Miniprotein binders against b5y8h6. Designs and how they scored, part 8

Target 1, 289 residues: b5y8h6
Amino acid sequence: MQKVIVVTGLSGAGKSTVSKALEDLGYVVVDNVPVDLLHNLLELYEAKNQEQLVAVVVDSRSLRHQGEVSKFVADLKDLKNRMPLDVIFLEASTDTLLSRFNLTRHLHPLVHATGSRIALIEAIEREKELMSELRDVSDVVLDTTGMKERDLVYQVENFIGKDRGPEFYLISFSYQRGLPTNADMIYDARVFQNPYYVDELRTLTGLDDSVAEYVRADHNYGRFLDLWVELAERSYNEHIKMGKPYLVIGVGCTGGQHRSVLVVRDLSDQLTKNGHKVITWHRELGSVN

## First folded at step 5 (miniprotein)

Design s12
Fold by ESMFold2-Fast, scan of step 5:
Structure s12 (fold): chain B 289 residues (1-289), chain A 80 residues (1-80)
Amino acid sequence: as target 1 above (289 residues)
Amino acid sequence: SPEDLRKLLEQARELVEKAIEAEKAGDYLYAMFKYLYAIWELRQALELETDPERKEKIRKEIREYLRKALELEEELEEQK
């Protein structure tokens, strides 16, 4: 059996968007699964189609009180010992959920049709408390506050499709050709000594060891690299909190051939060693790694 | 391994399909990054492939998608 995905979370937090994204990834999505039938359902799919990707949605429509949530948590722990299984919990701020319910005019599962803002807020807070135990055992918690549907789809694709999708896109560029479109950050590599003025290095690139040796010999190189790695990681962590699944960093120099190429190469090496998935694009050289 | 190679090629194909869909929807930024991701997968596949004819097919795809990424970047820049 391939890894099973359980989708749960708060009403209005985007479970329908996640379900559609999983279907687009080849999953059979079974909505509103009664908790007492989950084990039997998964056994049936394993026996019938061992290669079938399966996702199940379980939420407050079938988890009405604390006892049902606790039973579901226990069932999930048991299932994890028997098969690969990840739980995705979707949440959002109370204000966001309130806004979404008002826009769609759908009724919250834990509230009667009243037209009361106070009753809806209380239902949202009650659901948060009810689902807390399930949130604590989830493999990923996605806060969809401020996310558009496309943002949530991208988060799901990155979590499900392979490992995690790329976390950093590093683009080396020439200031003469202009800044990369929609880079989140720009690092200026012109602060380092310029290989262009060394005859033997002029026609080479930052991928060549002789150019790398020259630029790295700059007394500022190591310290700037360490600071830029730290800044990249800290900035990425804030992006994740904002629901943005990757960070784009442009590194520029005059020609986009020597200094910026080396800096991107060395940043990529350090970020990869730190456990990050990194894609590099040397725009002026026409190469991707 | 041959299985790793097939997985990389299938994953790259899926990423390209998503890039094309994003282009049709007008989401050029998403499309550009999906092409870059596909190229990255194809580069990994190129390291594992041993057949010269299949290697050349992979290189051709990399060149095509790289051209697409550059074209999309230029379109995004013009929209500023």
Scores: ipSAE 0.335, ipTM 0.786, lowest interface PAE 3.2, mean pLDDT 84

Design s13
Fold by ESMFold2-Fast, scan of step 5:
Structure s13 (fold): chain B 289 residues (1-289), chain A 80 residues (1-80)
Amino acid sequence: as target 1 above (289 residues)
Amino acid sequence: SPEDLRKLLEQARELVEKAIEAEKAGDYYTALFKYLYAIWELRQALELETDPERKEKIRKEIREYLRKALELEEELEEQK
């Protein structure tokens, strides 16, 4: 069986948004699974199709008291010994949950479950106490306070690894052949000395050591590269907060074969050294690395 | 390494399927970057593959997807 995802957490913390994100990633999502049927359900899916991605939602609608939570925690530990399984716990501040329930006009499960008329804030605090043991054994805890839906979708995709694609696409291009479409940023490499005017370098590319040595000898090269790496990383961090999974940077020079190619190589090397996943496309050379 | 090779080829196939879906939906931007990512995975696979016939098959796929990437960039330019 492929890794099973268990979605749990506090009422109003965004489990419906997470469920939709998982469905978009190819998961079959089974909502409000009775804890006693969890083993049987997962065994059924394993028997039918081991390649099927499965997620189950279990929360306070079926976990009504401490004994049920403790049993579910024990079931999860047993299941982890039999199959790959990750637990995602969603939470948010009491003020955030209170605001969301007032805005959506949904009933909190514990308001009616306790058999008394409890204020919404008391129900939220009781649910936090009830679910604490499950929170402690979860593989990831996502605090959705202040998150937009797209931010939560990004966090889920990142955790699952389905959106663990490249963080940067770097495209070397020729200004004479047009800007790459939908680049988020453009770096102009024409500021560096041009190897085209050196006879022995003219037919070579930025992949050749002699061209690299020539361009790197420019007194501005190292400083511009350092600044561009920093700008790329800072821009990517903001990009991610907007729900955009990667940043596209075009690097241009006149011919798209010398300076822009080298800059893309050196940016890729430094970003990779800094822990980023980078894909490069030398458009005019027809190569991807 | 045989396991790593298999994973790279499976990932590339999945990326191509997503690229085709995006292309059919008219989302040329997503299709372009999915193809570039698939090519990157295939180039990693090419480094691990030792069989000459399978290597040539991978090279043919890379060439085809590079052609598609250029076509998609032209389509995106026409849309602007």
Scores: ipSAE 0.625, ipTM 0.892, lowest interface PAE 1.6, mean pLDDT 84

Design s14
Fold by ESMFold2-Fast, scan of step 5:
Structure s14 (fold): chain B 289 residues (1-289), chain A 80 residues (1-80)
Amino acid sequence: as target 1 above (289 residues)
Amino acid sequence: SPEDLRKLLEQARELVEKAIEAEKAGDYWTALFKYLYAIWELRQALELETDPERKEKIRKEIREYLRKALELEEELEEQK
């Protein structure tokens, strides 16, 4: 991982999300660093611990005029000659930033009046112009328009060299052919009504809509699915604290053809909608998605 | 997009190389999941690829790595 990261960009573009992600990766994050103190701060951490990962946040709260931005750019150039340092610039569309500021009801650093849509638009545009020189010298520019927090975390982890893989592997399997080796959790889909007893569905799979309709009609299906999604997410959060990068969940039924296949599909769909990276393996069908 | 396709194919290749290294080291667990991840990347690439000949090459690789995944699972069962 890169030893020093500078986080900068537009107000409302996700710098707090990035700061949290860097903290979770072992960085000491110093927010709102005055540009004049940047050299002193980095020298202090360098002297204390050669292995310490440091992230500093510098933005329009400290860079209020073009002259300050130009000086900061010159400082970054000088620092890059002395130490490994990458600059991450965060941005988003004006409409996205407007929406985020209105949702959170926070004041923009460049606005003097509250509650004015016109003043907020003008502040956003001024900040974009002010920060353009810094954007041009950044090592990566992340446009967070339309991104969920999870997406931004993935982009940051990838940029700093963390091997960002899937969070969940979901395996549908047949109890008749044995349990998946080393699954962390097993969900038993035999609790749902069995399509095998319906002649028209018997030879189909959980990938077929008619089978899906039948199994989902079980009064227990929706509640079990919701509980299993929550359990998967909570289990994954504990797993990563132990240093394990992913969670493996097996879902079984008698044949590995109908119920387990559908449950894996629906779990994958819901976990993906919740922002997780999911790989599914239908072991008995030979399919990966 | 062509750039997205290139990245997916490159990532899949790197994952397969890591899977082979893990297998040679006797780490069949890591090898298995690296292969599954590589297959997932190749499936995404298959959706973006428009050339029939290149699509068939991707499908062939997916089939090969699926066979490898099953082989590795059998090895893991034997180790326990």
Scores: ipSAE 0.324, ipTM 0.794, lowest interface PAE 3.4, mean pLDDT 84

Design s15
Fold by ESMFold2-Fast, scan of step 5:
Structure s15 (fold): chain B 289 residues (1-289), chain A 80 residues (1-80)
Amino acid sequence: as target 1 above (289 residues)
Amino acid sequence: SPEDLRKLLEQARELVEKAIEAEKAGDYFTAMFKYLYAIWELRQALELETDPERKEKIRKEIREYLRKALELEEELEEQK
């Protein structure tokens, strides 16, 4: 399940139903979060319990001007770079929203006159215009026109429980046995000090702690790893724009046994900590993690 | 949990079915990565399984799909 969900959308489109569904799935739901407090709130929950699922509701009750919407969109893009976060936007036809408000007798947040049909229609259309930019950056847009409450709950449950598949495939390989034909990128781990020339490490692999300690002691190791993680993430973001659902990275060394295995292991650890789903294949060892 | 284990095994089965379908269509690239994904699910299932006989059955499936992925990679290499 996604750690953080942002629920937004049009007034009357079903945000309360979605909030209850998320609570039933184990989320702590915070309604009507002021935009300026969103970052602080999420940091607080992350500090208290890294495993806590959090949902926040932000809509036109706190997003009243175009500038506030634009700032919120920018904040969401920034947050997505730092944590696994999905945005759910709820909408419905004007006729549907009008009907729902008439049945509940509740005031629309943007209404200037109580009970006026014209004022309510005007408020709904104004809200649609105001929220347009946020709709465009949402991960899912749910049109609840004609949906029963249970239908909406089902859609939310399916979205939250959906397996998105791996984002990265990392393949350790031997240059002696050839390049992986399907790799989008190749990282050459032969730049690091070679454990082959250390008698007690020669027959071990990059999965062994003594080999890992030796290779990580190379003064270039940490910086190269940081750069390769950044390159992997930036490359993946561009591949998604091209319609490719995942990025394949090959990491090679002479034997495919020591350096490339460790680099794949460490890249996988860091990408996973950064919120990515990673599958590793140590080709020469016949191991998948 | 037993429910988590069942779900992982079910997901792995679906991935293998998709891999076989991709292979039949001549899409060896997609087939290979579906097999790798299925192995990953099976590795997760192996951690949750407590019965020795069922663990060994999962390990045999993993070995079979690993061999399949390697064969598909070799086919892709020959296509150049």
Scores: ipSAE 0.263, ipTM 0.759, lowest interface PAE 4.2, mean pLDDT 84

Design s16
Fold by ESMFold2-Fast, scan of step 5:
Structure s16 (fold): chain B 289 residues (1-289), chain A 80 residues (1-80)
Amino acid sequence: as target 1 above (289 residues)
Amino acid sequence: SPEDLRKLLEQARELVEKAIEAEKAGDYELALFKYLYAIWELRQALELETDPERKEKIRKEIREYLRKALELEEELEEQK
């Protein structure tokens, strides 16, 4: 399945503009999806056409309580483990939202029809508080204050456009041959049991199933892998804020043949499942994937 | 699709061009990662290509650029 886009955010912040932009880019956009039907909807589109670009809009019309928001956040984290998925959160200043609601004469979802300016302000602030947890787990937060419709369309096209480069470069390497020249982070795979001391595994690589089985049998392997995936994702999120388009992670072991190769392979698999574009380079093996 | 294959091959060529420009400018780090990205695009193209002769042409390009990436990594190590 191709990457799913979840559009959420504050009422009046521009979700309709984003939906139209996504449709123009070939997405099927399903508005106001009940949270409980999200899994069923995505399964349906995957079964019909795996090439279909799908976007789903979920906001305070279907997330009316803090408990529902927390549940949805948990559902999104679970879905990211099964398929590539990005969340776009739209926001704007209270003054901007007030002006937009006044101009369009649309009712805010949290205000009744005869609401005053004070009631509208209260509803906007309540929605900001309600949606805060979802904002924190979003892949991009777009503040549309002062934006023209065309500016927002441009931001969306940049975020999901075809020219988006890789987010991670993962390099397996040998400490004996030196550190990768432009690594932002280094993970030391020498903490795992060493296949080099097993005669049958010595000449094999981390790409071989028997080596993978041996190293993964280390009771610390799964925990370290989970922590390294989390660290990679958190580090990338801060890295992109600094204007750097990708994060380079080196994974080393003594020979660069067994443990580091497997770790890179498994990190790549998990990051890719989490929706990231990953390029791997097994430096000592001379392969790119 | 044939259109997707053509786009992957064109993107790989543009990445190689950028890598060559980066190398001429003395930015070996940028050149290295542009070559790795180009190889990745060519690997995707190889999965879509069905013609044996065109597949072999793609494999030859991958081998050439991988050799260039290793050469650049060696140059970077010497400069540090």
Scores: ipSAE 0.496, ipTM 0.844, lowest interface PAE 2.0, mean pLDDT 84

Design s17
Fold by ESMFold2-Fast, scan of step 5:
Structure s17 (fold): chain B 289 residues (1-289), chain A 80 residues (1-80)
Amino acid sequence: as target 1 above (289 residues)
Amino acid sequence: SPEDLRKLLEYARELVEKAIEAEKAGDYLTALFKYLYAIWELRQALELETDPERKEKIRKEIREYLRKALELEEELEEQK
């Protein structure tokens, strides 16, 4: 069995966003699982396909009182002895949760009567107390206060992907030596001004600051780089849904020495800044970073 | 730190072992990318290593695996 993900936490803290992110990562997400059926459900998926990524959502819709929470905590401890399993707990400040419920006008699971602002606050605080034991045994606690949806998706992807290996392999290459054999995508850096025709830059590489300054001075450089970063990230997201563990991008220019090297360097810097694990191979220079 | 350095070197070795296994199975593509990943881990180790002789040993391994990566790419191209 692949590692199972249990998503839990406070109502309104972003569990639906996390569920969608996990689905986008290839998980089958089973929402609102009754505690008593958890073992049976996981046994079914284990027998059906051991390579299937499975996530389950269990929260206060099923955990209505302390006895149910304590039983679920005990069940999770037992399951961890039998299979790889991580628990993600989502939370947010009371003010944040109150604001989110007021905007959506949804009923809180613990509100038993017509909801006033006071009743909603009381329900939120009761849920925090109820879920405290589960929070304490969770592998990751994510406070979504002030987070945008994209920030939460990023946090989940990083948690799931931490031990997966690199997400991108970027290869700088020379068109004269041929395309990298198994690149998923090719970016053509010959669209930028060519340092080869500048005597002082001819023998240097894209790793040298003077070459970088020259190529980056091309008015198209920044826009192409931004578009290529976006394309790389969008393409990678589709690959991961198909079970492909990484995306290979080749960046070419005539010699594989100046423009392609710089583009790979800058692309790597931006993808790394965006939280991705990137390996670069400058094929014609014989270097990996 | 010395502990971090050891972990990087150990993981690089594991990646090389996986690359060799993949190559023996005829999966040259997996072997290629496992070697590139091993080199990347060795580069991290090289930044942490302070002993000149151990640094040179790491550089020698990087050079050998780079040669292997190029060889694997040539083999993949020839199979087309």
Scores: ipSAE 0.436, ipTM 0.841, lowest interface PAE 2.6, mean pLDDT 84

Design s18
Fold by ESMFold2-Fast, scan of step 5:
Structure s18 (fold): chain B 289 residues (1-289), chain A 80 residues (1-80)
Amino acid sequence: as target 1 above (289 residues)
Amino acid sequence: SPEDLRELLEWARELVEKAIEAEKAGDYLTALFKYLYAIWELRQALELETDPERKEKIRKEIREYLRKALELEEELEEQK
């Protein structure tokens, strides 16, 4: 069985962001699982497909009283003895949760009187007390106070131990030796001035500063590079929405030695500066960076 | 650090094992990109390794996996 993830915590602490992050990592996420059905649900998924990554969300929508929390804690301890399972507990400061509930106008699960700010504060504090036993047995506790959505996504990825892998593979290639078989996109670097026709540059590569200077001096270079970076990032965002974990971009020129190598180098530098994990393959040079 | 180096080498080995399993299953696409990823991790390890003999072993593995990547790309072209 692959490791199961249980997502729990305080209402408004970011469970929807965590669920989306887990879905992006290949998990099937089952929201608002009744505590009494947890064993049955996990046994069903184990029987159907042992390779399937599964996450379940259980929180105060189903855990209303101390006895229910204590039973759930006991169930989690039992399940941990039978299968790999990690519990993620999400929390935030009372002021943060109060602000989030006021902003979204969502009803708190433990509110006994509607429309009262005092009742909402009391419900938040009551939920913290109710969930404390579950917090104590959790494998990670994430305080989302002041966190941006991307910060929480990073914390989840780090805890799962999932290296998402590279977001971009950039391949420099020669049109004479054929297109990379798996390129999602091809950028044609033959639009830039050709160093091959400069005697002193002919035997060098796009990794050499003199070749880089020559090609970058082309009046179109900077604008094309900016547009290609933007296109790469926008295309990658759509790929992720389609469930494809990375984008492969081939950059070609006649020889695969000068222009395509430089473009891949410069695209990689810019995408990396923008926070992306990039692997480059200079196919004709036999190097990976 | 020595611990970072060990983790990089273990992860690269795991990626190669995944590449071999993908290749055995006829999934040459997955195998190709797993080998490229393994090479990338090995290059990170090469920067941290200080022993000349161990550095040369890493360089030898990189060369072997680069050849594998080219062979897989040729095989994928033939399947078209």
Scores: ipSAE 0.438, ipTM 0.840, lowest interface PAE 2.6, mean pLDDT 84

Design s19
Fold by ESMFold2-Fast, scan of step 5:
Structure s19 (fold): chain B 289 residues (1-289), chain A 80 residues (1-80)
Amino acid sequence: as target 1 above (289 residues)
Amino acid sequence: SPEDLRELLEEARELVEKAIEAEKAGDYLTALFKYLYAIWELREALELETDPERKEKIRKEIREYLRKALELEEELEEQK
């Protein structure tokens, strides 16, 4: 996990959610640090506890005008030369921030009068302008528009390097031996040309290059694979929002030996290249990868 | 590395313990996926292990847990 994290961003964009998540992961979180004390605070933690994970929150409560933002940006650049440090910037659409402030009845830090909708919009836009220089030097920018708290926690954990476990379980199966009862989605690989009718391929499996070459030669193979990868990723994104940490996809063909095995292999390869952790189970072959 | 190997074996052990707890609670779906994850970790461990006797021990565990996965699939079908 990254040792030092600076959390910043727009008021109402989810900094408190991020702070709680980092605390749960073992970080010491110091909220609302004055810019002038940032160097001293981080040096103190380094000297006393070299293995201590530290997160510092700095935002418009401490950065009230352009000069303070510019100084903070300069301080961050200096600190990055002396220690490993990542900056997370949280933002959201103006409409989202308006809704969040109205629902919670919390006061925006930059509102100076009894707040009308116009005063709140002006405060949000002013904060965006004020914080733009800091946004530009951040290591990651997270737009939390439409995100649930768990989605934000997932993004942060992924960024700091926490291993979350597998995101996809792909199961190749035979329709003759029954559907996997635990699959969230089923892809039917019987739409592709059948290697069973080629004498030389009949006894081989989807793990064999000759079978793979035959099935991939089907005119529809590449297009279906691309669509299935996209559907898998979109479906997984909705599942994490619903609290389920992984998606199970079954891929079936008549025997569970040729086409379904290859499709699972190719889906796994593409999802892994896209940065996902994938476990495959070839049920009829008795193998896990 | 030897440290990576040790971590993989420890993680697989914990996953198997969780799978057994899930089985005892009648949660066969959770048990199934915990066993599949444990097998995945054990396969990674098998690639890092250099001792032939310890490799064979890992292969035996993988075979046992694959058998467990098939049994849990059968139990899940009966729950339909």
Scores: ipSAE 0.327, ipTM 0.793, lowest interface PAE 3.6, mean pLDDT 84

Design s20
Fold by ESMFold2-Fast, scan of step 5:
Structure s20 (fold): chain B 289 residues (1-289), chain A 80 residues (1-80)
Amino acid sequence: as target 1 above (289 residues)
Amino acid sequence: SPEDLRKLLEQARELVEKAIEAEKAGDYLTALFKYLFAIWELRQALELETDPERKEKIRKEIREYLRKALELEEELEEQK
């Protein structure tokens, strides 16, 4: 586990939930640390050679103008050269933050006692602009739009524990054997031309080049593949907001041997080229990659 | 590097241990994905390993964890 964590981000984005999660993991959480004291506090802690995990929370209560943000960023860069330190930045959509402040009836740090909806929106937008430099140097940025508290806790635990698994799990399956119960989404590969009706291809699988060539020759194949990649990436982005760090996609065809296997292979190839970590599981073939 | 390989193998071992704990707790979905995480680490280790005998040992572990994943999938079907 990382010994030092800095928690920052937008007001209302879930810093209190993250602080509680870190406390439950054994961190001593120091809230609202003045920027001038951060460097001295962490150096003193390191010099004592303590085994204690520490998290410090710094936000717009202490970072009220650009000069303070720039100084804090410089301090973080200096400290990172001397000790292992990770920065977590929390954010959310303006609508989400507005809703959360309305629900809790708490005042935004940049809004003094007015409580008007317009003043709150302006304060949220000003804070986003103010904190942008700090967001850019953070080790992880968590968009908590649509996240429940449990989902955010899970994301923090995964980051701290370094239990960062693959982003996509692609399962090829046979409709004859039933749907995979753990799939978030199902893509139906039966829309493509069926190699089963070609004598030479019938006993082969989607791993064989001749089957791949046949199925890819379907004039709809490339367009469906592109749309399914886009849908997978968009769906994954929504799952991250919900605190779920992976997306499970089942791809089915009649036998689970030809079309679904190839589609899983090609989806995996494209998602990997787009920078994603992918695991594929060919259920009817008993193989994983 | 040998150090990277050792790290991947250690991470896979820890994931398997977590998978076993989740299965004992009746959380078959978590157990399933911890095994899939372990397979991911082992797949990366397989690419770095150069010794044929050790490569085959890694492949055997991947096959065993895949079998376990299929068993967990069936148990999840039973819970419907």
Scores: ipSAE 0.000, ipTM 0.322, lowest interface PAE 13.2, mean pLDDT 79

Design s21
Fold by ESMFold2-Fast, scan of step 5:
Structure s21 (fold): chain B 289 residues (1-289), chain A 80 residues (1-80)
Amino acid sequence: as target 1 above (289 residues)
Amino acid sequence: SPEDLRKLLEQARELVEKAIEAEKAGDYLTALFKYLWAIWELRQALELETDPERKEKIRKEIREYLRKALELEEELEEQK
């Protein structure tokens, strides 16, 4: 994982959620770091006796004027030349920030920092202008508008290089040898025409082109495949919301050799093309892909 | 690349260690899917490896972990 992270962004955009997520991943999080202490990150990184993951939060509580932001940007550029360091900038729509501040009943930092009373909308607008230079030099910009806390945590984990693992496990199996235990979903491939009744295909598997051609020629094949891909993706999205990191789908046919193998292969291909990490297990063939 | 191959082998080793820990704790479900993930990493490594002896070592590990996966699935079914 990235050793040093700088968390910044707009007030109310989710920096506290990110800080908690980083703490849970083993980072030491230092909140509200003064600009002048940023140089100490290099000393900490170079320390031979400490291999700590460190995150620092710097925002408008300590970056009150354009001059302070410009100095911070210059310091970050200098540090990035000397050490690996990533900057995460959090933002959200004005409407979202207004809603969040209304719910918390806390004052915006810029209202407090200016020494004069200003409207919340004006404070948000001014903060966006103030922080624009920092946004431009950030390594990732996360718009948390409409995000739930879990979604933000997931995106942060992905950015810092936490290995989330495969999203789908697809298992081809024989109904005669029993259902895979703990599959979240089962697709029944016996609905397609059976290659076993074709002499030339009987001893082959779903990995063979001739078997694939035969099964795919079934007029229902493409339609079922498209629906099964959509169902898999929708189901996975709900699993992630429940904190379950992967979805297990079993695909069965009588022998676990022809139809189920092909369906797993084609589902894997389509899910991978859609950007998902997929592991397949052909249980009856003894292979993993 | 040699660096990619090394990373795949290292990830597979870590996954197997986690699978063994899960198995010792009686969490056969986690152990099963950690072994399947380890096999997947080893299969990617097998595509990058050019040395016949090292390829055979990887194939032997894959066979052993596939056997473990089947055993864990049987154990999960018995626990029902």
Scores: ipSAE 0.567, ipTM 0.874, lowest interface PAE 1.8, mean pLDDT 84

